VH-VL binders against PRELI domain-containing protein 2 (PRELID2). Designs and how they scored, part 3

Target 1, 189 residues: PRELI domain-containing protein 2 (PRELID2), of Homo sapiens (Human) (q8n945)
Amino acid sequence: MGVSVDVHQVYKYPFEQVVASFLRKYPNPMDKNVISVKIMEEKRDESTGVIYRKRIAICQNVVPEILRKSLSTLVILCWKKVSILKVPNIQLEEESWLNPRERNMAIRSHCLTWTQYASMKEESVFRESMENPNWTEFIQRGRISITGVGFLNCVLETFASTFLRQGAQKGIRIMEMLLKEQCGAPLAE
Key: E = the ipSAE of ESMFold2; O = the ipSAE of OpenDDE; V2 = 0.75 times the mean of E and O plus 0.25 times the DockQ between their complexes.

## First folded at step 1 (VH-VL)

Design n14 (framework fv_nepuvibart)
Fold by ESMFold2-Fast, scan of step 1:
Structure n14 (fold): chain C 189 residues (1-189), chain A 123 residues (1-123), chain B 107 residues (1-107)
Amino acid sequence: as target 1 above (189 residues)
Amino acid sequence: QVQLVESGGGLVKPGGSLRLSCAASGFTFSDYYMSWIRQAPGKGLEWVSYISSSGSTIYYADSVKGRFTISRDNAKSSLYLQMNSLRAEDTAVYYCAKDEYYFGSGSYDLDYWGQGTLVTVSS
Amino acid sequence: DIQMTQSPSSLSASVGDRVTITCQASQDISNYLNWYQQKPGKAPKLLIYAASNLETGVPSRFSGSGSGTDFTFTISGLQPEDIATYYCQQYDSYPWTFGGGTKVEIK
């Protein structure tokens, strides 16, 4: 009843450029499902230099569209009977800890919508590559756990896996395009 | 300190069943993914199964699918492997291993292993 | 399934020697590769994670490198306590797979 997807990527760009591109990733014409991202809180620890940010993203709820196109008639009818899942938008909370001195950034995200029935969590790290200081390593694990819907759990797990994998791949493609457009060609060794 | 102690191994005939246990201590068991890895006598390592921290995500090696069942009891800090329809080729030392995964980690690094328990399947 | 080809299967070296072991993945696994040490009669111990990161408490003479399909594990200045079998493991894709192991012996 849970699904996890792991991502490991090396961006051949300096840490500072990758972090800047990440923070400017949305809104983006390649992903119109992200409606807005607002910084709710930002603090800097003067002794360590660590910058904490809390952001809230509002995304279009695409679950009804996915279920309508991908699942059987019976499952779609069951979905239509569950009004609590027909919200127009999904809210995601993101917390990040950027350490410019150590050249690393930890990110934790979770879904604020449907917490009674599903949990979506994501942990990510950007850090200076040990292979080359001009490269940035990105590691991410996303997880979706679904409860409270009984016999639909197996079907929903399959779609959750696809959703996480496609989301991760789209995120990487957006980052690569932004880095190329804003920072030029990747750095050689 | 982290400690993993396997038990339940023994001699069993082909077609028989065994239940392996792994008792965990020294860390918050409910926060970590766990795996079973086996090693046939004189051979290399083979991953068998993995289970997420909540028990909701489970994967098996094709060689054991339908015969083995991994489970966990977070209240008892224990991991289990129910082994059914055992075959001679299942003869191995079975290791319980802890995933290093926690906040900020995106990998399945097996950072601590138990001492193993021997399962012998023979007639 | 991703096949991990590890070489050599065994080697004998003298104390102080540089020992190199390689792993080749049948497809791109990025840097999702770990290296383990297994001493006779003992459980495996994690030495290197994510291809090149040294695990806490592991001596600096051990190192790893590589990405994609080709990976190398090195012991700089072999010590008597390094007699063991070494295994690589990929965790890019299910099922997790291990290399065949390299038995390191001292002459």
Scores: ipSAE 0.005, ipTM 0.447, lowest interface PAE 13.0, mean pLDDT 78

Design p03 (framework fv_patritumab)
Fold by ESMFold2-Fast, scan of step 1:
Structure p03 (fold): chain C 189 residues (1-189), chain A 119 residues (1-119), chain B 113 residues (1-113)
Amino acid sequence: as target 1 above (189 residues)
Amino acid sequence: QVQLQQWGAGLLKPSETLSLTCAVYGGSFSDYYWSWIRQPPGKGLEWIGEIYHSGSTNYNPSLKSRVTISVETSKNQFSLKLSSVTAADTAVYYCARDDFLYGSYFDLWGRGTLVTVSS
Amino acid sequence: DIEMTQSPDSLAVSLGERATINCRSSQSVLYSSNNKNYLAWYQQNPGQPPKLLIYWASTRESGVPDRFSGSGSGTDFTLTISSLQAEDVAVYYCQQYYDTPYTFGQGTKVEIK
C-alpha cells in the first residue's frame, strides 16, 4: 500500500528569487535534521540553457524519536520490528532541471536509504504564476510506499502521511522565512 | 544503443525460489530506476517492483513479502528473487527501464525470460 | 490501487481503416499541479516484449509512426491508429504511473478483418 500528499503553494516573489532561496535552503538553523547537502553533478545544456543539478542530502533519521513519543502499543511494535527505523541517517537524492528562459524548474527527489519496507519519492515544480508574473507557484507530490509488514501497514501509512505533511509544511515555512529575510516583503497582488 | 540482457533459471518446482538477472549495456545505469514486470501466458502485464543503483526499492504489495530486488552497481546489473513459487507465478519475466523525468513508464525492455513452475 | 480497464477486449479492423482503443482508470491520473496525465500506451507483437508508443497520454515516443496518437485526460483515454497497417496487428496496453503499484489495462487485441 502507499500514501500520497499534494502541496500547492504560491510564493509572492519572483521566480529567480524563489529558486535562489530553494537552492540555499539547507543547511538551515530552523531544521537541524538536515546535516549536509552536497552538489554531486551540475551541467548546462548548451542548446536549451537548462541547468541540471544532482544533490545529495544527509538527514538525521527522526522516525525512531517521533515513534518513541507515541504511547500506542502498535506504533512501538512497528518501531522495533521494521529495520528502516533503526538507521541513524537518511540520504536523499535530488535532481533538478532549471529552465531560466521558460522560468520554471522541475525537481525529482527520492530516499536512497529506505530499502526493505518503505520508499519515498517527491516530484516538484516551481513556475511563474499565471495569476501574477511576479509570483511563483510551487507544486509538489510526495509518495511513500510501504510493503511487507502485514497488519502494521495501516500504522505505517498513518505515520508516512504525517511525515510527508509535516515535512512539506516545515519546508514551506523555511522558504517563506528565507524569502522575507533575504528578499524583503512579498510583492503585493 | 542501450541494451538489456536478461537470464536465469526457467524451470522451477513449487516452493522454490525464482532468480533472474538483468544487465545494462551501452548506457547509464545510475540515472534510472530499473523494473521487473511479468506476464502470464495469454494474460496481461503485472509490475513487480523497481530498484535504484543505491539499493532503494519499491515493490508491488500484491506480491507480499516474496519479492527481493537487488543491485550490483559495479556490473550494471540488477536481480529479482521471488520465493515460495507456485503455478500462478508461471510467466514471462521482463526487466525494463523506468524513464527518469517524473515518469515510471518503460522505454526500454529486455527480451523476457519464460519461467515455468510445474510439479 | 488504481485499476485500468480497456475496451474492447478485441477488435477487427480492415487495412487502412481507423482503430480506436479506450482505457479508463478507477481514479484520475491527471496531476493538476503539472497538468500531466500519467498514462502510457504499449504495443506488443507476438513473442516480443512490449514497446512504448505514447507517454504523458499524448506524447509519441521517438520512432513511433504518426498514425499512432493518444488523447484523453483524467480517467478516460484513447489510443488511435488512423490507418491500420499489417504490422500493427498486436495487443495494446495502457499503463498508469500516477501511483504505485504501476498498473496496466488487461489489453486490447487488434486483428485484421
Scores: ipSAE 0.006, ipTM 0.516, lowest interface PAE 13.3, mean pLDDT 80

Design p04 (framework fv_patritumab)
Fold by ESMFold2-Fast, scan of step 1:
Structure p04 (fold): chain C 189 residues (1-189), chain A 123 residues (1-123), chain B 113 residues (1-113)
Amino acid sequence: as target 1 above (189 residues)
Amino acid sequence: QVQLQQWGAGLLKPSETLSLTCAVYGGSFSGYYWSWIRQPPGKGLEWIGEISHSGSTNYNPSLKSRVTISVETSKNQFSLKLSSVTAADTAVYYCAREVYDFWSDYPLYFDLWGRGTLVTVSS
Amino acid sequence: DIEMTQSPDSLAVSLGERATINCRSSQSVLYSSNNKNYLAWYQQNPGQPPKLLIYWASTRESGVPDRFSGSGSGTDFTLTISSLQAEDVAVYYCQQYYSTPLTFGQGTKVEIK
């Protein structure tokens, strides 16, 4: 019924540096589609030290760019017919739980713009690598589920798969560039 | 060991408001959804609703506007209010922790339960 | 709402014998995207809260004895106790979490013959 992509990445940088780079990831010249990120809520749990943050990201609709690169006539026809894909901006809600004592961070994101028609979710975990305490393990899963659009479901699922895959790849590239820029070369030991 | 402790009024008259509180000890309150489930004497279980650490709620539609769940994050507590009670609301009320699932927008299953509070509605 | 129906309402089994409890949902609780059944099983001893036994239809909760097993898919599910022990005398409930509101079966009481 839906499409999903899974990512497992090891950043050869300490947890604190990876988290700091993630929190400063946007705005970024490499991703002009993210217009703004605003912190809506921030709380600290006194018992555990866990920091909860809720952020709202406003992103430019990337569908026109993806469609221009598409070789699929059906994807282009879907764009012409489906007005929900023509919105100017997409709003994403991000919740994160940073545990500085245990050196892990969980992140949950979902799309607010298309909730009536689609469930768009992404969840991520950063944690200290078991292999090397100077490395950070990153696990991410993205999923899009589309409701009740009949024969257009297959076309929309193709678009959703492309969107998730390209988003994940771009996110990894941006993180790698930020880590190299801010922290220098990756740690081999 | 994480524990849920619950308390509140055990004896009510018809038309009153039921008020129960649940406190989380020995573990993290944030990052989870917390639910209320009730069980009339000798009957099955009925899910009442859930609340997140951030205060987002989802309620069983059968209880409509009678139910309100609130959170006091500074105290690691969440509370149930059920208005306009009748004899049909007589039950043991449980607070419970919902398992965190990476992929769910909706309540799942429960891995930790409070001991229960018997609420009796009688004149 | 998804209606959960258990059978039988009560079951008397001798110590060491197999106990089988069935649970049927009014619609499928199998999610095609992740191939998971959104079904859990609980054990409730007299005077105690329910205790989680099984989730995702067949995954045993940590600390639950291996004599408990869950099986089934879609709309038809089974909880099996391979060799009943005295401490297994309880009421057992299935629960769906495929859609809200969350719903439970009416319960199956397991007694010793």
Scores: ipSAE 0.000, ipTM 0.505, lowest interface PAE 12.1, mean pLDDT 81

Design p11 (framework fv_patritumab)
Fold by ESMFold2-Fast, scan of step 1:
Structure p11 (fold): chain C 189 residues (1-189), chain A 124 residues (1-124), chain B 113 residues (1-113)
Amino acid sequence: as target 1 above (189 residues)
Amino acid sequence: QVQLQQWGAGLLKPSETLSLTCAVYGGSFSDYYWSWIRQPPGKGLEWIGEIYHSGSTNYNPSLKSRVTISVETSKNQFSLKLSSVTAADTAVYYCARDEGYDYFWGTDYYFDLWGRGTLVTVSS
Amino acid sequence: DIEMTQSPDSLAVSLGERATINCRSSQSVLYSSDNKNYLAWYQQNPGQPPKLLIYWASTRESGVPDRFSGSGSGTDFTLTISSLQAEDVAVYYCQQYYSTPLTFGQGTKVEIK
């Protein structure tokens, strides 16, 4: 069974500023889990103006930190037996399509680590808000599908949901910090 | 080729509002951010702020409380207003085109095309 | 803010000789994800607007003579004029575009000796 986390956020900043902050998001002192980001491909479609970019991010495995905060002895004991999840780093592949003419950006991320045991995917969209053209709507959907065995499935699902939720919340906080620092105060109504 | 034409008031008294306009000819207006940069006589360059055709702006924090940049997309123009001027605002003001590795990858740009400059003198 | 400091403030060089201008940033302007230095150089002749010479620390702008070159990475950058010509008498500025606010060096005046 799968676990999903949905995020809907409005940044009270214009599209161009939000996209710029997203592309400058890492490295960042607020998120020491991202070790490096490398651009593997980038190309511009001259007819449409769409900019495609493929990046690979290397991140610290945060599972040990997440489990430290668990109140469940069972979760901790089960984690100690699931060695495949104890890799030192995880690799994420990110593809993005920036459409400057339509003022939207689609992003898809895949976890390259653990692929034999789990499918970890994230899709995000930045677009001009329908409520106010000076605001940017951000919609993100993360999904983890696990092939865990027997009674361990609930433990693995708890990890997956916590991982997605913490990642989303941290990402939003970092974006808000960067937007305020680099673009000034939010555009109030 | 693309050309920037700028104009506005040359002599102001303290407390007045500076108003300058820049018009873009011979090229795309909507594909770039456009900036204002000033230079006091005999001194260096200070970035004031930038604007995109949608009206999105970024300002230098040192000037943010006094500065407004606006666009008139139908005329391919953008304008600077700086309120409550003092003698310290005496400078040549330039409009410029923002250019970078890729137009939309950041708010941080170098300037490949400049207007000729407008001297603004603030004196009592 | 990233502070840009140039040295020297002024330079006197004979025609045909090499001129070297240095620029230092208060923090790195090298972006790890694209491995590019967000640094530009401008030339300003008396009474004229600045003219872009170099971007990405070492890429020469179209139409700029081959005698101009940029080098350096991270926090330390150099603009070199290999053989000074009369029209090169100007003030030169470095600029970082790694983060807002965009900032310039204080300028280096190049004069004929």
Scores: ipSAE 0.000, ipTM 0.467, lowest interface PAE 13.8, mean pLDDT 79

Design p12 (framework fv_patritumab)
Fold by ESMFold2-Fast, scan of step 1:
Structure p12 (fold): chain C 189 residues (1-189), chain A 122 residues (1-122), chain B 113 residues (1-113)
Amino acid sequence: as target 1 above (189 residues)
Amino acid sequence: QVQLQQWGAGLLKPSETLSLTCAVYGGSFSGYYWSWIRQPPGKGLEWIGEIYDSGSTNYNPSLKSRVTISVETSKNQFSLKLSSVTAADTAVYYCARLEDYYDWSGEAFDIWGRGTLVTVSS
Amino acid sequence: DIEMTQSPDSLAVSLGERATINCRSSQSVLYSSNNKNYLAWYQQNPGQPPKLLIYWASTRESGVPDRFSGSGSGTDFTLTISSLQAEDVAVYYCQQYYDTPLTFGQGTKVEIK
């Protein structure tokens, strides 16, 4: 089975402020499940000015708790057999390409822990809004795929869709909070 | 048939750390949640927390800051550590297995250890 | 947290008579998708660990005598012992396994008159 969720958000703040907040987003009290984020690799391309960063995030595996709270017996039965329930932490690899000249940033993330039977991947872009150069557009696509789920695909698709959507919404709320704290009120004009 | 054997500290002083171990014999350790449950003298049952064979845990929020449950899969054992004990922690401590019922799954404690009396006194 | 309340605290019943124990949950433990109640009953004899009697509110565990039965749905549950025997003198607990933390009732002591 496969599930894709698309998000489109406008932050009413300049690109440089949004990128700075994103890079300092975690750890954060609103998402205590992110334990650590470490920069593994960072380099600048002399010809283009593009800054590449590779980060590893370590997150608490909250899937067992989330599934018990969801109370879907089919989801619990199927996910219990997937190795994701058997690990204490989830590792996420994030690669980003920041282009200061063109004022855009591409981000690709994937789960290192869910490789045998499941995968989770995200692609994101921050760029100047076409509606207002003092605003920043954020576009994200998340995908979860699971192998060997048979006739329970629709139940697992509903869970995966909800998980991706709630994660994205939490991320947006955290960003808006950080931008307001660090940069003041959003720009209306 | 599956049996749970438990052992550990019997008498503790306030502020010490309680340590108990439970070993599984005669059946599979994998695929189950293993729990700790306590019972103060003359009172009811309180669930402390659970662990899966991978090491994934769920704790009772009232005890979460003081509780650690760990697993030794190679030995079919799991253990409870409860820090900063007080007289309120005096209880019989049980280990137990959560049975997963197939065909619209539920969980209930089908196998229990004998219990270990832990007394906290100065 | 789901709070479990049992009544009565203690019950004295003559040998061969019916004993009834009630359990109430602060939230429904009925899962609508499978129409099952995540409710169990345990018997505890003095000096022994609890023994599972009933799960899913009404299914008897293997080896449990027919005189034990569970009923109810949602928030209100009953354990019935149709004809009390001497070995049934014990404390009985209800438990929900619908959500964590798993919670138990405070117990009902059953004694012979």
Scores: ipSAE 0.000, ipTM 0.423, lowest interface PAE 22.1, mean pLDDT 78

Design s01 (framework fv_siltartoxatug; at its last look DockQ between E and O 0.03; V2 from the best seeds 0.00; counts 0 for: pae O 8.8 > 2, placed apart)
Fold by ESMFold2-Fast, scan of step 1:
Structure s01 (fold): chain C 189 residues (1-189), chain A 121 residues (1-121), chain B 107 residues (1-107)
Amino acid sequence: as target 1 above (189 residues)
Amino acid sequence: QVQLQESGAGLVKPSETLSLTCGVAGGSFSGYYLSWIRQPPGKGLEWIGEIYHSGSTSYNPSLKSRVTISVDTSKSQFSLKLSSVTAADTAVYYCARDEWYYDLSGYFDYWGQGTLVTVSS
Amino acid sequence: DIQMTQSPSILSASVGDRVTITCRASQSISSWLAWYQQKPGKAPTLVIYDASSLESGVPSRFSGTESGTEFTLTISSLQPDDFATYYCQQYNSYPLTFGQGTKLEIK
């Protein structure tokens, strides 16, 4: 069975400021699991104005640490035989489509490291709020499915839920801090 | 605008591998999730799995390790292989695609016409 | 897996009727639910997404609502073209799952 975590947030800041903060979000001391983010590709569609970016994020593989802290020694001994748990870092590919004319942005992220045993993806949308054009609606869904690692499927899916929730909360907190520090107080209307 | 079309053998013997291809025309291939869905005669719909243009996949656990989905972006195609088939795998197989017009994926606004695959000796 | 249960399995109605089909999720799926229409021998077509958003090109007589884990598809004034089987589908978590279908037939 897979796990998923949803986020629906309204940032009381204009779309352009929210997108700028998102693109500058990492590296950040509040999320030490993200080691680096590099832009691999960027292009603009002249007819639509849409800006496509591909970024690669390198993150700490936290699964070994989770297993060490949370599970019995018998289960921990078994993880040493599973190659996906020994990888020191995971790579996430992020693609984004920013539409400055329509004031919306779609983001798709996929894990490149665990393709045989796990599917991990995150989708995000920023768009101008229908309530107030100076506010930005943010919708995000993270999904993880794990197969092919025997009895660890259930165990790892339990931790995947915690991982997704923590990641979502850190992401919101980082965005809130960046917007406050760089753009001042939220707009209240 | 967007059109999807399934192709492949309509008859497969028990224990063999079912192989289908879906061609996608009329739009960008990248940025969309591409799924296989099946429907046994007279029954409901079952999601098999999905693929992204990068090769990232998600599969229905009920089909276990029998499923492989692959993508060929140069041909705007993606394919399904289902191994060790039995009579229970007899179904109409559909390919389907979402559009990311700034919304979350997982629902399908484009479907192929469907292709019947019969598993029999 | 998230189980999607539709009711009724068969619904008989007349042209001009208001009809409602229900779909219940075995656990929370937020608003991540779609409705499809399937006519005999044809592929399904999208009617509603995100529980209540009407797909482009679909007549305005179709509407969707949500209340917790219960979702409804309503057709306000049934037309001959609407007799079909309807499926709900959750896309909150993997695997993606469909309801068993509701056949809408002429009374």
Scores: ipSAE 0.441, ipTM 0.787, lowest interface PAE 3.0, mean pLDDT 83
Fold by ESMFold2, look of step 2:
Structure s01 (fold): chain C 189 residues (1-189), chain A 121 residues (1-121), chain B 107 residues (1-107)
Amino acid sequence: as target 1 above (189 residues)
Amino acid sequence: QVQLQESGAGLVKPSETLSLTCGVAGGSFSGYYLSWIRQPPGKGLEWIGEIYHSGSTSYNPSLKSRVTISVDTSKSQFSLKLSSVTAADTAVYYCARDEWYYDLSGYFDYWGQGTLVTVSS
Amino acid sequence: DIQMTQSPSILSASVGDRVTITCRASQSISSWLAWYQQKPGKAPTLVIYDASSLESGVPSRFSGTESGTEFTLTISSLQPDDFATYYCQQYNSYPLTFGQGTKLEIK
């Protein structure tokens, strides 16, 4: 049984400004969990103008610390027997499709670490708001399923969903900071 | 425009492996999630699983021990294998494509015609 | 798993009628709900996505709405081509799940 976390945000800034800020989001000094981001591939489809980019992000593995602080000692000891606690860093693959002509952007990411025990996938879309063309709608959904740890699967899925929600809130805060810094106050209706 | 077509044996013996392929024509499948969905005769729909062009999969937990989905980008095909079949696996099998770019994935705007697979002895 | 419960199972109606089909999710699924139409011997066809957005080429007599975990498909004036079985499907979380279907029959 999987769990899902979704967010919906409207940035009161035009699409181009929001995307520019998003592309600078990682690495960012406020996000201590992201160690590095490397662009692995970039190409343009000349017929559509769509820009594809693949990035690899290296993130600090904070799972052991969060589990230690949040769960009982016995549950943590069982969790430590799963080898995912031994990896120092997590590797994430991010793909993006930026369509400047249609003013939308799709992002897909998944964890390259822990695939034996967990599937963690995230999808995001930026698009022009239907309510105001000077605003940008952001939709994000993370999906998690954990198997192979027996009776602890649901506990770990609940913990992972909390982690995803906190990560999404950090991302929104970083975006709002970058937008204020670059563009000033949000646009009025 | 995109066309999906299922193919494979229509009759499978109990305890054997059901094997199907889906051909994708008329469009790119790069960046899309491709799914298998089945429908027992006269009954509702069940999602079996999906695959991404990278080979990443997600399976319905009810079937996860018996299902394998794979992709061959050089042939523009993806495949379903379902092991240890019983009469309960008799169904019309569809391949389907998630939408791309303009919304979150998980719904199916393109479907194959479907192929009936009967498990009988 | 998220269960999707459709009602009614069978709906009898006449051409020109306004009909409503209901789908209820066992937990919150946000707006991540699609509606499909299926004719006998054919694959399903997407009608509505994101709870209320019409798929390209779908007539405006079709509409979708949501309230909490309850989702409705409405056909404002039935046409002969609309008699079919309708399924809802959530795509909020894995596994993806369908409602059991509503058969819309001519009275």
Scores: ipSAE 0.316, ipTM 0.749, lowest interface PAE 4.3, mean pLDDT 82
Fold by OpenDDE, look of step 2:
Formats: structure tokens, C-alpha cells, sequence
Structure s01 (fold): chain C 189 residues (1-189), chain A 121 residues (1-121), chain B 107 residues (1-107)
């Protein structure tokens, strides 16, 4: 069973500014859950100009304690291995392909933690808006698949859905704030 | 190759306004943030502020009340004004380009040679 | 503001030596850290960006590493041209801030 969330946002800022803000988005006081981000790999294709970047983000475990306890108790009874849900932090891997020439960026993210219980993946695209070349379109699709927890799947799915939706909105708010602070008022139509 | 060059008066009286201009040549002006950075004699570097070609600015809070950075895209230059100067504002002032377009970083890959501004009565 | 604490302030070394300069951020700056070299009477020049990326044209004897909020600049084998003052700079958040500098001088 899985939950999917689609997000579409238009930032009324040039592509370069939006992308720059995105790449510097975390850590941020507005989202204390993101503790750190590290660049693990970066390379540039000289022929295409595409910049590849791999980052690891360390995030606080935001699974409610009640769910963690419930899962732990159930798993202790059935599965000795659920101690992993009690980890203080989770790790997210992000890969991005920035094409400055075409003014687009593709992003793939996935959780490296709890992979045996859940798969969390996000795919995103930044691109120049067709409506206005000075605007940037953002499209994101997030999916969480939960397995192996039996009757708790429904609860976790609900949580996952809420998490994805709220996370997306929070991300957008942070972006808007950063863009406003760094780039000024949005560009008018 | 990208070249930045500072220009302006090297001597300013206390309480007056320091005014500098930086010309950018040999490269892209748009798409990059342009910064002013200063260095008092024998001391470290202090970021003053930056401007985008659109006119968007960001200033160091320590200087915000006295700093104005402007841009003239038609001339490929940007300027710094620092009001109410004191001896503490004596420094070599650098203009620099902040790499933005390609690597999207806030580091400075191109610098002017710097210009000394002395605040003295 | 993010404070960048650089150490040591002065480093005396000889040609051929391996030297390391450290910069510590007061808070997380991810990998948004640059290193500059500055010679007397000259503007700083970029050496390392993104904590470990070597700027084009910079000799390979220069390298950068990161661990949490600690960053290092290493010169594997000092050359006469390497004696200068080095600065770290974070660009994680505004205002942009620099370390106080490390003067690398000849022993």
C-alpha cells in the first residue's frame, strides 16, 4: 500500500534564483527537522553543462512517539528488528540534475532509513514557466509505500499522507520566504 | 575573462559618504550577484552586501543602515555608498562576483584589485 | 550571524611540508564553505568551493574536507608560492561571513 502526493507550484521568480534558493533551503530555522545537508558528489558534464549533485540530508525522526511505541511493542512481540523506528534521525538522499542552458532541474530523493518497512521517494522538476519566462514552475510527486506492519499500515499511511502534504507546503513556504528575502518581491505578470 | 575594477575617491572625511563604483567587463553581468567586500588594513574580510541585476539587494546587518548598493545594467557597473563614515571604515574595498548561474554558490570567483579608502579629517 | 573560527592564526612551515588549516562554523553550514588565498597587496583568490571542490587552475596539492561544522584546507606539499594568508567563508546563510584568517609563513 502506498500514498502519493502531487504538488504544483509557480514561483514568480527567475529560474536561477529559485534553484539557488532551493539548494540553500536547508538547514533553515523554519524547518528544524532538517539538521544538516552534505554534498556527497558533484560533477559537471562539460558537453551539456548539466550539473549533477548528490546530497545527504539528516533529518529528525518525526514519527510520532505513540506510533513508534506502538510499532515497537507490536514488533517486539512479533519482530525483534523494529528498534530501527526509534532512531533519532533519518537520512535522505537527493540527486539533482541541473541544466542551466535549458533552465531546468530534475530532482530525485529517497529515504535511506527504514527501507525494510517503508519506501519514500520524491521526484521533482524545476523549469521555466510556459506562462512567463521569468517564472519558475515546480512539480513534485511524492510516494510512500509502507509494508510489513500489518494493521498499522492504515495509520502509517494516513501519517505518511499528511507528512508528504505538510512537508510539501512547508517547503513551498520556506522557498517563498527565501526568495522574498534574497530576491525581493515577486515579479508581476 | 571576467574583470572587475573598483573606482572612486580614496579619501573621505568623517561623517561623509563613501562612494565607489565597480565596472564589470569581459563576462556576464546578468545572472550573478555582485558583492562589495572590505578589508581593514591588517585585518580580515567583511562582506558588505550584494546586488542582483534586477536591483535586489542584501546587506550585512552590521552596515545595513548606512549601506546602499545600486546597479546600472546599461553600463555593466554597480556602486556602493556608505554613509556617516568613521575611521573604522578605512579599508581596502573589493568588488566581487558571486557565482550564481552555474554552480549556484555564494562564493566569489572573481575579484577586483581592490581600492583603498581612507577616512581622515 | 554564523561565526567562522579559523585556526591557527599563524602557521609557520617549510617548503615540502604538509599543512592543515581548520575552520569551524558556529552552526551547520552544510557544505557551503569556500577557501581563499590572499597574498600581500592582492585580492583574495578562490581555492576551494563547496568545502572540497578545487577551483579551476588551482594546484592539486590543495584539498578541502568537511566533518560536521569543521572544515579543513590541506596543502600536501608546500611550495614557495603557497605562503599567504588563507580565509574560509561560509555562504550557507546571510550575512556571508569569513574566518579571521590564517597566515602561512615560511619557517
Amino acid sequence: as target 1 above (189 residues)
Amino acid sequence: QVQLQESGAGLVKPSETLSLTCGVAGGSFSGYYLSWIRQPPGKGLEWIGEIYHSGSTSYNPSLKSRVTISVDTSKSQFSLKLSSVTAADTAVYYCARDEWYYDLSGYFDYWGQGTLVTVSS
Amino acid sequence: DIQMTQSPSILSASVGDRVTITCRASQSISSWLAWYQQKPGKAPTLVIYDASSLESGVPSRFSGTESGTEFTLTISSLQPDDFATYYCQQYNSYPLTFGQGTKLEIK
Scores: ipSAE 0.012, ipTM 0.576, lowest interface PAE 8.8, mean pLDDT 86
ESMFold2 (binder alone), look of step 2: mean pLDDT 89; pTM 0.933

